# Ledger of designs, part 9: VH-VL binders against ATP synthase epsilon chain (atpC)

Target 1, 149 residues: ATP synthase epsilon chain (atpC), of Salinibacter ruber (q2rzv2)
Amino acid sequence: MADELTVDIVTPDERSFQGPANGVRAPGIEGSFEVREDHAPMIAAFGIGPLIVKTQAAHEYADMHNDRIIFATSGGFLEVIDNKVTVLAETVEPASEIDVERAESAEERAKRRLEEGVQEEERETHEAARDRARNRLRVAMGKVGTRQS
Short names: E, the ipSAE of ESMFold2; O, the ipSAE of OpenDDE; V2, 0.75 times the mean of E and O plus 0.25 times the DockQ between their complexes.

## First folded at step 4 (VH-VL)

Design v10 (from v03 with heavy chain K65Q, light chain Y96R; framework fv_vorsetuzumab)
Fold by ESMFold2-Fast, scan of step 4:
Structure v10 (fold): chain C 149 residues (1-149), chain A 123 residues (1-123), chain B 111 residues (1-111)
Amino acid sequence: as target 1 above (149 residues)
Amino acid sequence: QVQLVQSGAEVKKPGASVKVSCKASGYTFTSYGMNWVRQAPGQGLKWMGWINTYTGNPTYADAFQGRVTMTRDTSISTAYMELSRLRSDDTAVYYCARSYPLFKGYYYGMDVWGQGTTVTVSS
Amino acid sequence: DIVMTQSPDSLAVSLGERATINCRASQSVSYSGYSYMHWYQQKPGQPPKLLIYKASSLESGVPDRFSGSGSGTDFTLTISSLQAEDVAVYYCQQSRSTPYTFGQGTKVEIK
């Protein structure tokens, strides 16, 4: 019995994932990063992007290759200590549960507002809404992954 | 390897019901939706509906609403399609086909199909 | 419901020649650069086989002589050099909204 990497993903509303994993990739503020077994202790902020849990365990959210789970996230913090990864995310949505029509509508609304011209103070809010919608669409479409192969 | 195996051919009288099974192997059953598509002799493909294999919630095409029932049993990775009040024009080959993601197939199409089950409705 | 219309209904092409099949949707099946449109090949006595997904992505194991293109409402399947094993009926299918719908099929034969 094990000294293995375990992952716990929590939002304010629920625990979205808990189990063993081979790695976790997060959309870090300074760029995408991955945590594997025996990683040094760290805490890192991440933003809008794909959160990827690599695991061989059978899971309802597993992708087409049955080797990873992909979530769309809007940001949060990741902590790793003694092979335990804790992800505290503002939002996390598994690829298979994304409401594509709703995400498309959200992207179109944000684009329309930005094209019509928003007040300077509102621009960042509409850009974030657009980026969250785009991220949800990319995750649902499977247009995510690692650059390292 | 990934495979869908369907139950054997059925011959039914008008007014009867038929239940077709589709057994999945080689992948995580609850990560994919299961679609049912039929093809009448010499005709094209008609989508009947799909089922969310994780929740068990089905969605039916309006043409079949009220006489089709889709279910699944996760313990044996098997999906079922039951069609009631059969008519002669229900004579067709019935296919199951998986789609990703679990809720909708619109990103990847239906990549794995069962071999088909011939249902003949005659008196 | 989105209606998918293929043209032609049947096509006779010589071995080694190009075959082109068109598919038109009654309303757009594309959004934000993605098209929810797929192509299938069906041979007699066999289930359909996925060839192209999302309008232009080649399914694993499918020969590269098959290609898909198009967006919005107008899509094309091309077989660059027809081989004997390509004799089949080809179907387009939209997955933009339920009910998912197929075109009526295009029968490809050798001249």
Scores: ipSAE 0.006, ipTM 0.536, lowest interface PAE 14.6, mean pLDDT 85

Design v19 (from v10 with heavy chain Y100T Y106F Y108A; framework fv_vorsetuzumab; at its last look DockQ between E and O 0.08; V2 from the best seeds 0.00; counts 0 for: pae O 12.6 > 2, placed apart)
Fold by ESMFold2-Fast, scan of step 4:
Structure v19 (fold): chain C 149 residues (1-149), chain A 123 residues (1-123), chain B 111 residues (1-111)
Amino acid sequence: as target 1 above (149 residues)
Amino acid sequence: QVQLVQSGAEVKKPGASVKVSCKASGYTFTSYGMNWVRQAPGQGLKWMGWINTYTGNPTYADAFQGRVTMTRDTSISTAYMELSRLRSDDTAVYYCARSTPLFKGFYAGMDVWGQGTTVTVSS
Amino acid sequence: DIVMTQSPDSLAVSLGERATINCRASQSVSYSGYSYMHWYQQKPGQPPKLLIYKASSLESGVPDRFSGSGSGTDFTLTISSLQAEDVAVYYCQQSRSTPYTFGQGTKVEIK
């Protein structure tokens, strides 16, 4: 308790989460990583993937086991200092708010563009769009973390 | 449009402190990290540290730990670097430089630099 | 700390000829396909200017005669056809871990 971890998740237009947590798992650019209580000071970039907040505090976005909140993120930056985790992300979508049909359409559109061929300078943009859509689908379906939905 | 403007030259005595400012314009100040880099006369570049402009938390190079303090004021889009207990070998041009888009998932190079602030330490 | 070492310290090249600068890191600055290594150009009395980021990506507005290559510990900056305006000191820099570190610089002059 004395060393309780506090988490703040912010996008350019809103604060998506603020409160106590037991841990935060982020899709780091060098691989998935988790921050728990008493973590050394750290600054890390993360990419497209699931952002998981482990907390037993009651929350609207909590999963069925009431011990974690799962977000789909497009990337950002995580900072830890003195048991305060600040996540700065371009987008953060709670699993329960993901529009599955829109995500499926986005994935198919990106896949089609990549199959038809694109200029090298546009390839990264379409690959990112595909990956964001796939991540949204995976998060919405509960196909993330170590437990089955 | 995107630019960093630093405060003017300083002349200090050994043991004094100096505080250099770096005013950002043309972009969202809190969306990028700010680095401080110095260059002694005729020497190469040395990184001093950076500050997360959104949270206000700095990270310092060990060589400057204990003597340097980096802060920012989001209301005027300005970053500050204060160096204390000045020595003659702190004589250098001090630069601020923007890097690391904080809301993107990558570490970027330093793409925008201030004009530099000359700090001379002499008795 | 990761030490960045450039070679040569000084290079004289004729106009229109190729200039090559090497940078070696004391530890790998690459991970999972990314290289956290950048190149800068500095002219007298001016701040450094970013040329290449992530080892091989050309910064916007930089002439395409500049290119970067390499991974792990060995990196190269190439100027395919040297122009008079390219006379400057060039620095490599790693952002793999703090403290960020620069090479000692390579001075490029006209022969």
Scores: ipSAE 0.550, ipTM 0.837, lowest interface PAE 2.1, mean pLDDT 89
Fold by ESMFold2, look of step 5:
Structure v19 (fold): chain C 149 residues (1-149), chain A 123 residues (1-123), chain B 111 residues (1-111)
Amino acid sequence: as target 1 above (149 residues)
Amino acid sequence: QVQLVQSGAEVKKPGASVKVSCKASGYTFTSYGMNWVRQAPGQGLKWMGWINTYTGNPTYADAFQGRVTMTRDTSISTAYMELSRLRSDDTAVYYCARSTPLFKGFYAGMDVWGQGTTVTVSS
Amino acid sequence: DIVMTQSPDSLAVSLGERATINCRASQSVSYSGYSYMHWYQQKPGQPPKLLIYKASSLESGVPDRFSGSGSGTDFTLTISSLQAEDVAVYYCQQSRSTPYTFGQGTKVEIK
């Protein structure tokens, strides 16, 4: 019954999480997916969305039910082999550390620019900024995924 | 300046092995995947596989599975490709090429290439 | 394997005129609004050089006379006004699924 899946989440400058897990859910560019114990080897890219580590190990980033850690991520690469999940992410931000006011301002700014119209070469950038901000807000408010337990 | 420098030309007999090195500089080696691509004389490009330089796990093209080994040494920012049981149709230029940053999560293309290593297989 | 087929195999174009190269994939290389298709230029004795990534995005330092278009299975590389330095072989390449594959190449020459 003991969880033997391990997770290593790294950004270019730091390791954001390392520890045991019962599962990892990621926002794959082809759709949300979950890795559990004894998962077949897999390599996947993921985009903007919630990255969820299911764990019963004590952790300062754990949610209010102490059974998962939810990160806002802007994209990355996930690899699983031999019950080791390595996540190489551009950015990760645990729910408890999200600056809600800053995220609200960023979303408002991006939405306004898109509503007013932008040059085509800038559109993708503003859509990404909006999507990142919306994701950070959703993660901070706990509006992601079904709860385990 | 971002650069990939490969080992020098090799002449081999059929049945031998060759190991080509690719030394990276000017960027964080473990942040980018490394591809290997070959080009036979007068022919097009053929992808052989790539290695996740952070984890060390390779992915090989089916045509080379069982004959190719891709490794890396992060302490000297160097990737390696070894091809065994060489035959005359393995005569080609072998390139290393880095891919999109691993932390970006998409594979946008091979933006920096090594100079190529000519491997000649003849008796 | 996804087969990438370029047309034509070779192309002769007068200086200053438009050159157009087509690339067809045997299966879609697009997903969720992204096209995993890239274009490379290769001059004799040199390694390939990335020109266009994700079908239409211009790599840094590449002149804006180069452009890419298309989605799904059909893609086009356009050189709006051919220059002498554009004489090369051009390859399309998909990265949608392994093995990654290249087209057979299109040789561009000056008429």
Scores: ipSAE 0.293, ipTM 0.759, lowest interface PAE 4.0, mean pLDDT 87
Fold by OpenDDE, look of step 5:
Structure v19 (fold): chain C 149 residues (1-149), chain A 123 residues (1-123), chain B 111 residues (1-111)
Amino acid sequence: as target 1 above (149 residues)
Amino acid sequence: QVQLVQSGAEVKKPGASVKVSCKASGYTFTSYGMNWVRQAPGQGLKWMGWINTYTGNPTYADAFQGRVTMTRDTSISTAYMELSRLRSDDTAVYYCARSTPLFKGFYAGMDVWGQGTTVTVSS
Amino acid sequence: DIVMTQSPDSLAVSLGERATINCRASQSVSYSGYSYMHWYQQKPGQPPKLLIYKASSLESGVPDRFSGSGSGTDFTLTISSLQAEDVAVYYCQQSRSTPYTFGQGTKVEIK
């Protein structure tokens, strides 16, 4: 068995990350969870929040000081089998590539819609949009705590 | 009603391939993993591998690596197991069995099984 | 691979009496407080049926005379009062790591 995790993060459009890692933290449905070496087999859904890959491997998106790569994700599924972590996400954006202005605008639009009073059937859509925007901003600014959104 | 229905019995010659289907109903197909387990006559159970029905990512037992292919068609809630280069000792009943819900996180047992598909390999 | 060893290979028990089957794993199948050990019942001509999952959880629809216990490497399936319909082969199985592996099976018969 490998001493490290092998992580593969993909979206419908591209592979966002592939490489070794010491851990993967995801915003699970029931709370944030972390996968480390020799984790039991698992299939789990995750939602809007930071997706964190702990790794010392050289990567253009890595925060070398913290040995982490932080992504903003809108949700997906994570699979763990024998130290292989496969992440299938709807969206994945590394912190350094997040368009802050776009995210700010998106948050403001969603907030405005909610404040104006939307139909009940549209409320969840705008709330999700708001949360995605906020997550992008938080990730971009490096304000990623241990709490799940 | 939750159930898995497998394709019918197969008789194959050595060297041939067999593809068994497993159609799921009564639940969300992509919310559960699908395992394949075989049982030779009078023998115990042997795990062959499983597939993440959502991602389509399979994991095979080493004993079958390079000879087995697991796939799924989400549009018809069907999983497939293809075994190639068949040998006489591949004669067995092959089962599909679903595993833990994707959203649960912890793997549980295989709670729903197909009825089994008998594959006979003989000259 | 984690090797699963059941004992005994066969067991004859009188109706209404307790039946006990043991399963030992070559490595621990527990993680973070959970034990990834499961028990199945198989009758002739039928697929296996899940009885117990995660060592001690009773599967829905399974009679409460069935119970599971254990952690780490040693596990036990107990039938508190054997019934005629309980005649079958029972298997333990671990899902701690791939490949998932089964015990060799224990045949339970009526004495």
Scores: ipSAE 0.000, ipTM 0.580, lowest interface PAE 12.6, mean pLDDT 88
ESMFold2 (binder alone), look of step 5: mean pLDDT 93; pTM 0.951

Design v21 (from v10 with heavy chain Y100F Y107S; framework fv_vorsetuzumab)
Fold by ESMFold2-Fast, scan of step 4:
Structure v21 (fold): chain C 149 residues (1-149), chain A 123 residues (1-123), chain B 111 residues (1-111)
Amino acid sequence: as target 1 above (149 residues)
Amino acid sequence: QVQLVQSGAEVKKPGASVKVSCKASGYTFTSYGMNWVRQAPGQGLKWMGWINTYTGNPTYADAFQGRVTMTRDTSISTAYMELSRLRSDDTAVYYCARSFPLFKGYSYGMDVWGQGTTVTVSS
Amino acid sequence: DIVMTQSPDSLAVSLGERATINCRASQSVSYSGYSYMHWYQQKPGQPPKLLIYKASSLESGVPDRFSGSGSGTDFTLTISSLQAEDVAVYYCQQSRSTPYTFGQGTKVEIK
């Protein structure tokens, strides 16, 4: 019998999740992708977006449906081998822990900087800051799937 | 100072194996991927694969799959590349090069390179 | 595999003049405003040196006469005023997907 899928999510500061799961969705650089049980070995980079762990196991970060954990992530690297998913990310922030006011302020600040005009080499930095803030807001408000509705 | 230091030149017979080492210093070894790139005399650069230094899992280019093995030892911040069943056309300079920060994905180039290890395969 | 094709194979440029090298990818290496394309310089007997990452970002310590541009499939490396120490082979490389691939190289010489 096949081993169940296990997921390990690690940042430089902490292990954000460890346990069994039914799947992991990541905001891959080529588009969103999902890893489920018995997935072929895979290595993929991902960027700013929602990182979703689908699990039936009880967890403190689970959403109101008790079937997923949604994180806002700034990017990283996902590896799957032998039903073990390892996610290495600079940041992962559970939806329930996102400070909405701070995220709104960060988005507005980045938008203002971009409107004022910035040097080309600084543009990427401000665009990334804006995108991270927007992602945090989407995740906090549970809107990760609604853009396709 | 961030530095990669490779093992010395090797001369091998066809059919033998060679194992090249790459010792990292000046940074957190497990925070960056490690690539292996070779260059045959008078030719361009060819990527062989990389290893996730945190997990220890490698990814190989199809041309080398089945003959190449990439490993690392985190206790001494050293990556290894072993190439088996050597052929005369494996004669090349072999480089290790650190890749992207593992926690940030693939947006960066290979910014630090070893000095290269010459491998000569002759009968 | 993504194939990277450089042009020209070699070029000779007078000291102080502009040198331009092109790189074409067989499929897009850009996503969400970022291009996973990098440029390297290699001198005889030395390892490659990163010059430009993400198509247009200048690597720390690299002279500002080097610049990169482009997105999608077409990219350019420019040396605004060639110096003697710039004689080298230049390579483009994509990191959007494995296997990572390099262009065949462009040799830059003084005229």
Scores: ipSAE 0.162, ipTM 0.745, lowest interface PAE 4.5, mean pLDDT 87

Design v23 (framework fv_vorsetuzumab)
Fold by ESMFold2-Fast, scan of step 4:
Structure v23 (fold): chain C 149 residues (1-149), chain A 122 residues (1-122), chain B 111 residues (1-111)
Amino acid sequence: as target 1 above (149 residues)
Amino acid sequence: QVQLVQSGAEVKKPGASVKVSCKASGYTFTSYGMNWVRQAPGQGLKWMGWINTYTGNPTYADAFQGRVTMTRDTSISTAYMELSRLRSDDTAVYYCARSYPLFKGYYGMDVWGQGTTVTVSS
Amino acid sequence: DIVMTQSPDSLAVSLGERATINCRASQSVSYSGYSYMHWYQQKPGQPPKLLIYKASSLESGVPDRFSGSGSGTDFTLTISSLQAEDVAVYYCQQSRSTPYTFGQGTKVEIK
């Protein structure tokens, strides 16, 4: 019946993942969404958040339960056609490769800027920096899918 | 099942080196860091260091820096801890323990090896 | 290095009664709402067993009579109704910065 879902994650700098999967969950602009086998063709934008590849195949980026790979992403587009998912992301960082100290420093810096007061146009830039840093921390600490936060 | 199996007990002379192995099974070896913790007779736990199993990059506690070497072999999912210039006060049980995520111990050490007793005697 | 200090060094509690162990860090082990502090149980001749991770999360397979609380520098492990099998030494451990450090241990015994 259906072919196995194949996922390809590409950034401007590299191919971050390629292989079989059971599903892909992305941080869509209107909320998280998931693509599984036999999904209708679609193109969707996503923002800052966790990008999750659900796979039972062994992989260096596999999580604690060996059933998913979690990336921190800053946004991009996801296309699905005939059980092939192509993710074109601005950035993706596997949970295991996130520099937590750098992310903590970035969050603190952005939070300080926002607390000191900034111009309206600058506020969006600092909010995005804070959100990217928080996302990296949540992904690295496995807080993806938690009801807390 | 998820398991860490360590090499057997060792008896060494002062000044010698000892190399302990820790073989992992039941999980993706390179998704978890590997810690080494020792416990002297009747004493508490002391962290020696850890290794990023994916990159092979180790981090050592200052007390052991210069005497300890941590390595791993991804082809057999095995981590190693070598301690050189042994002293009588290195007599202890040595444990390996995995932690998540790979680069930090944020979720604690959830699976431990059975321990390897190292006795340093003259 | 972050120094972890437990109190008391030893504790005798009757079966079915509450046991409370405290752990103090020499500097904060919390950052951005997360506490990098864990609790372990060790019985004679056995390796340590993780009970609580990130201050208050119960490890899978651990009885719910165990709970953890606290943030910053002060943390508590509670056993709500002590059972015979809970006789052990308990250790707190921080993972906020390397070197990771353990408390000196608290021995829990039955009265």
Scores: ipSAE 0.005, ipTM 0.547, lowest interface PAE 13.8, mean pLDDT 86

Design v24 (framework fv_vorsetuzumab)
Fold by ESMFold2-Fast, scan of step 4:
Structure v24 (fold): chain C 149 residues (1-149), chain A 121 residues (1-121), chain B 111 residues (1-111)
Amino acid sequence: as target 1 above (149 residues)
Amino acid sequence: QVQLVQSGAEVKKPGASVKVSCKASGYTFTSYGMNWVRQAPGQGLKWMGWINTYTGNPTYADAFQGRVTMTRDTSISTAYMELSRLRSDDTAVYYCARSYPLFKGYGMDVWGQGTTVTVSS
Amino acid sequence: DIVMTQSPDSLAVSLGERATINCRASQSVSYSGYSYMHWYQQKPGQPPKLLIYKASSLESGVPDRFSGSGSGTDFTLTISSLQAEDVAVYYCQQSRSTPYTFGQGTKVEIK
């Protein structure tokens, strides 16, 4: 545990995670990237996708099949310096707290809007809504649930 | 010196609520979760739930879901456990105990002295 | 819920002799090389005291006559040479998943 990487995940509403970790993977604008111990200083934007914290310890949000905590995020910025990773996210939602029915409803709503033909200026907004809902569903599938996936 | 100090004994009537406090000192309060464990007279230990002291998010055992509320006040490093609609079988000693996911794997290394709650008509 | 079962319910051991307490989980409490299983000592009128965490790690300040072993579903707490101050009830507890659960306890007495 010497030279440990620490991760701090903050949204406007609360801190979602703070503690030591072995790595953090973010859905970067140019593709997924991972920060581990002794990573060079960096700042990077990320978009809609899974935000994954790798840790050796059990945690209330941890995936039982992997040493990971998985969040659905809508975007933000990640900074790494001196083995400290700070994630400033617009939203993060732990896989175990995702309301699957609400996410399904949101995806269906956005898909129907896009199929019905929105104004061109609104298309990006509805595509983002669909992508956020789709991401929440994919992240939720990484945990054991009561629903058939 | 790391210490958890709980509020004093309570005597309640059936149907009442009780709120037990647990004041932490000697460590960073928000770096550890706080568990609540009870023990009925002559019986074993039963976990009621825990609260993430940093986020304020609680997790309750199903047996207590709907009757228990766990909160904390970071400004005074104090955790609270409130149990409502008390029954005679809620008579027990109630303990707070800290834990952390890393290093000790959520092992509860520091415990409060216990608060005796007696429910009688 | 994971059910923790201890054996025996009570144990009488002579001073200086070895005491062994077993704990069985209804499902594995080990994951990725770690066992989320802990042992506590409780004396009358006192709160429980952590003795062993993660199956085999000795808590600071606990005498080295206490040791823990095991993985998966079967765990053992050993007191290599029982002293008078070790008379207590001993509990195993899992933290692999919520709700955290304790064994029913093993009462250790002097023979």
Scores: ipSAE 0.006, ipTM 0.515, lowest interface PAE 15.5, mean pLDDT 84

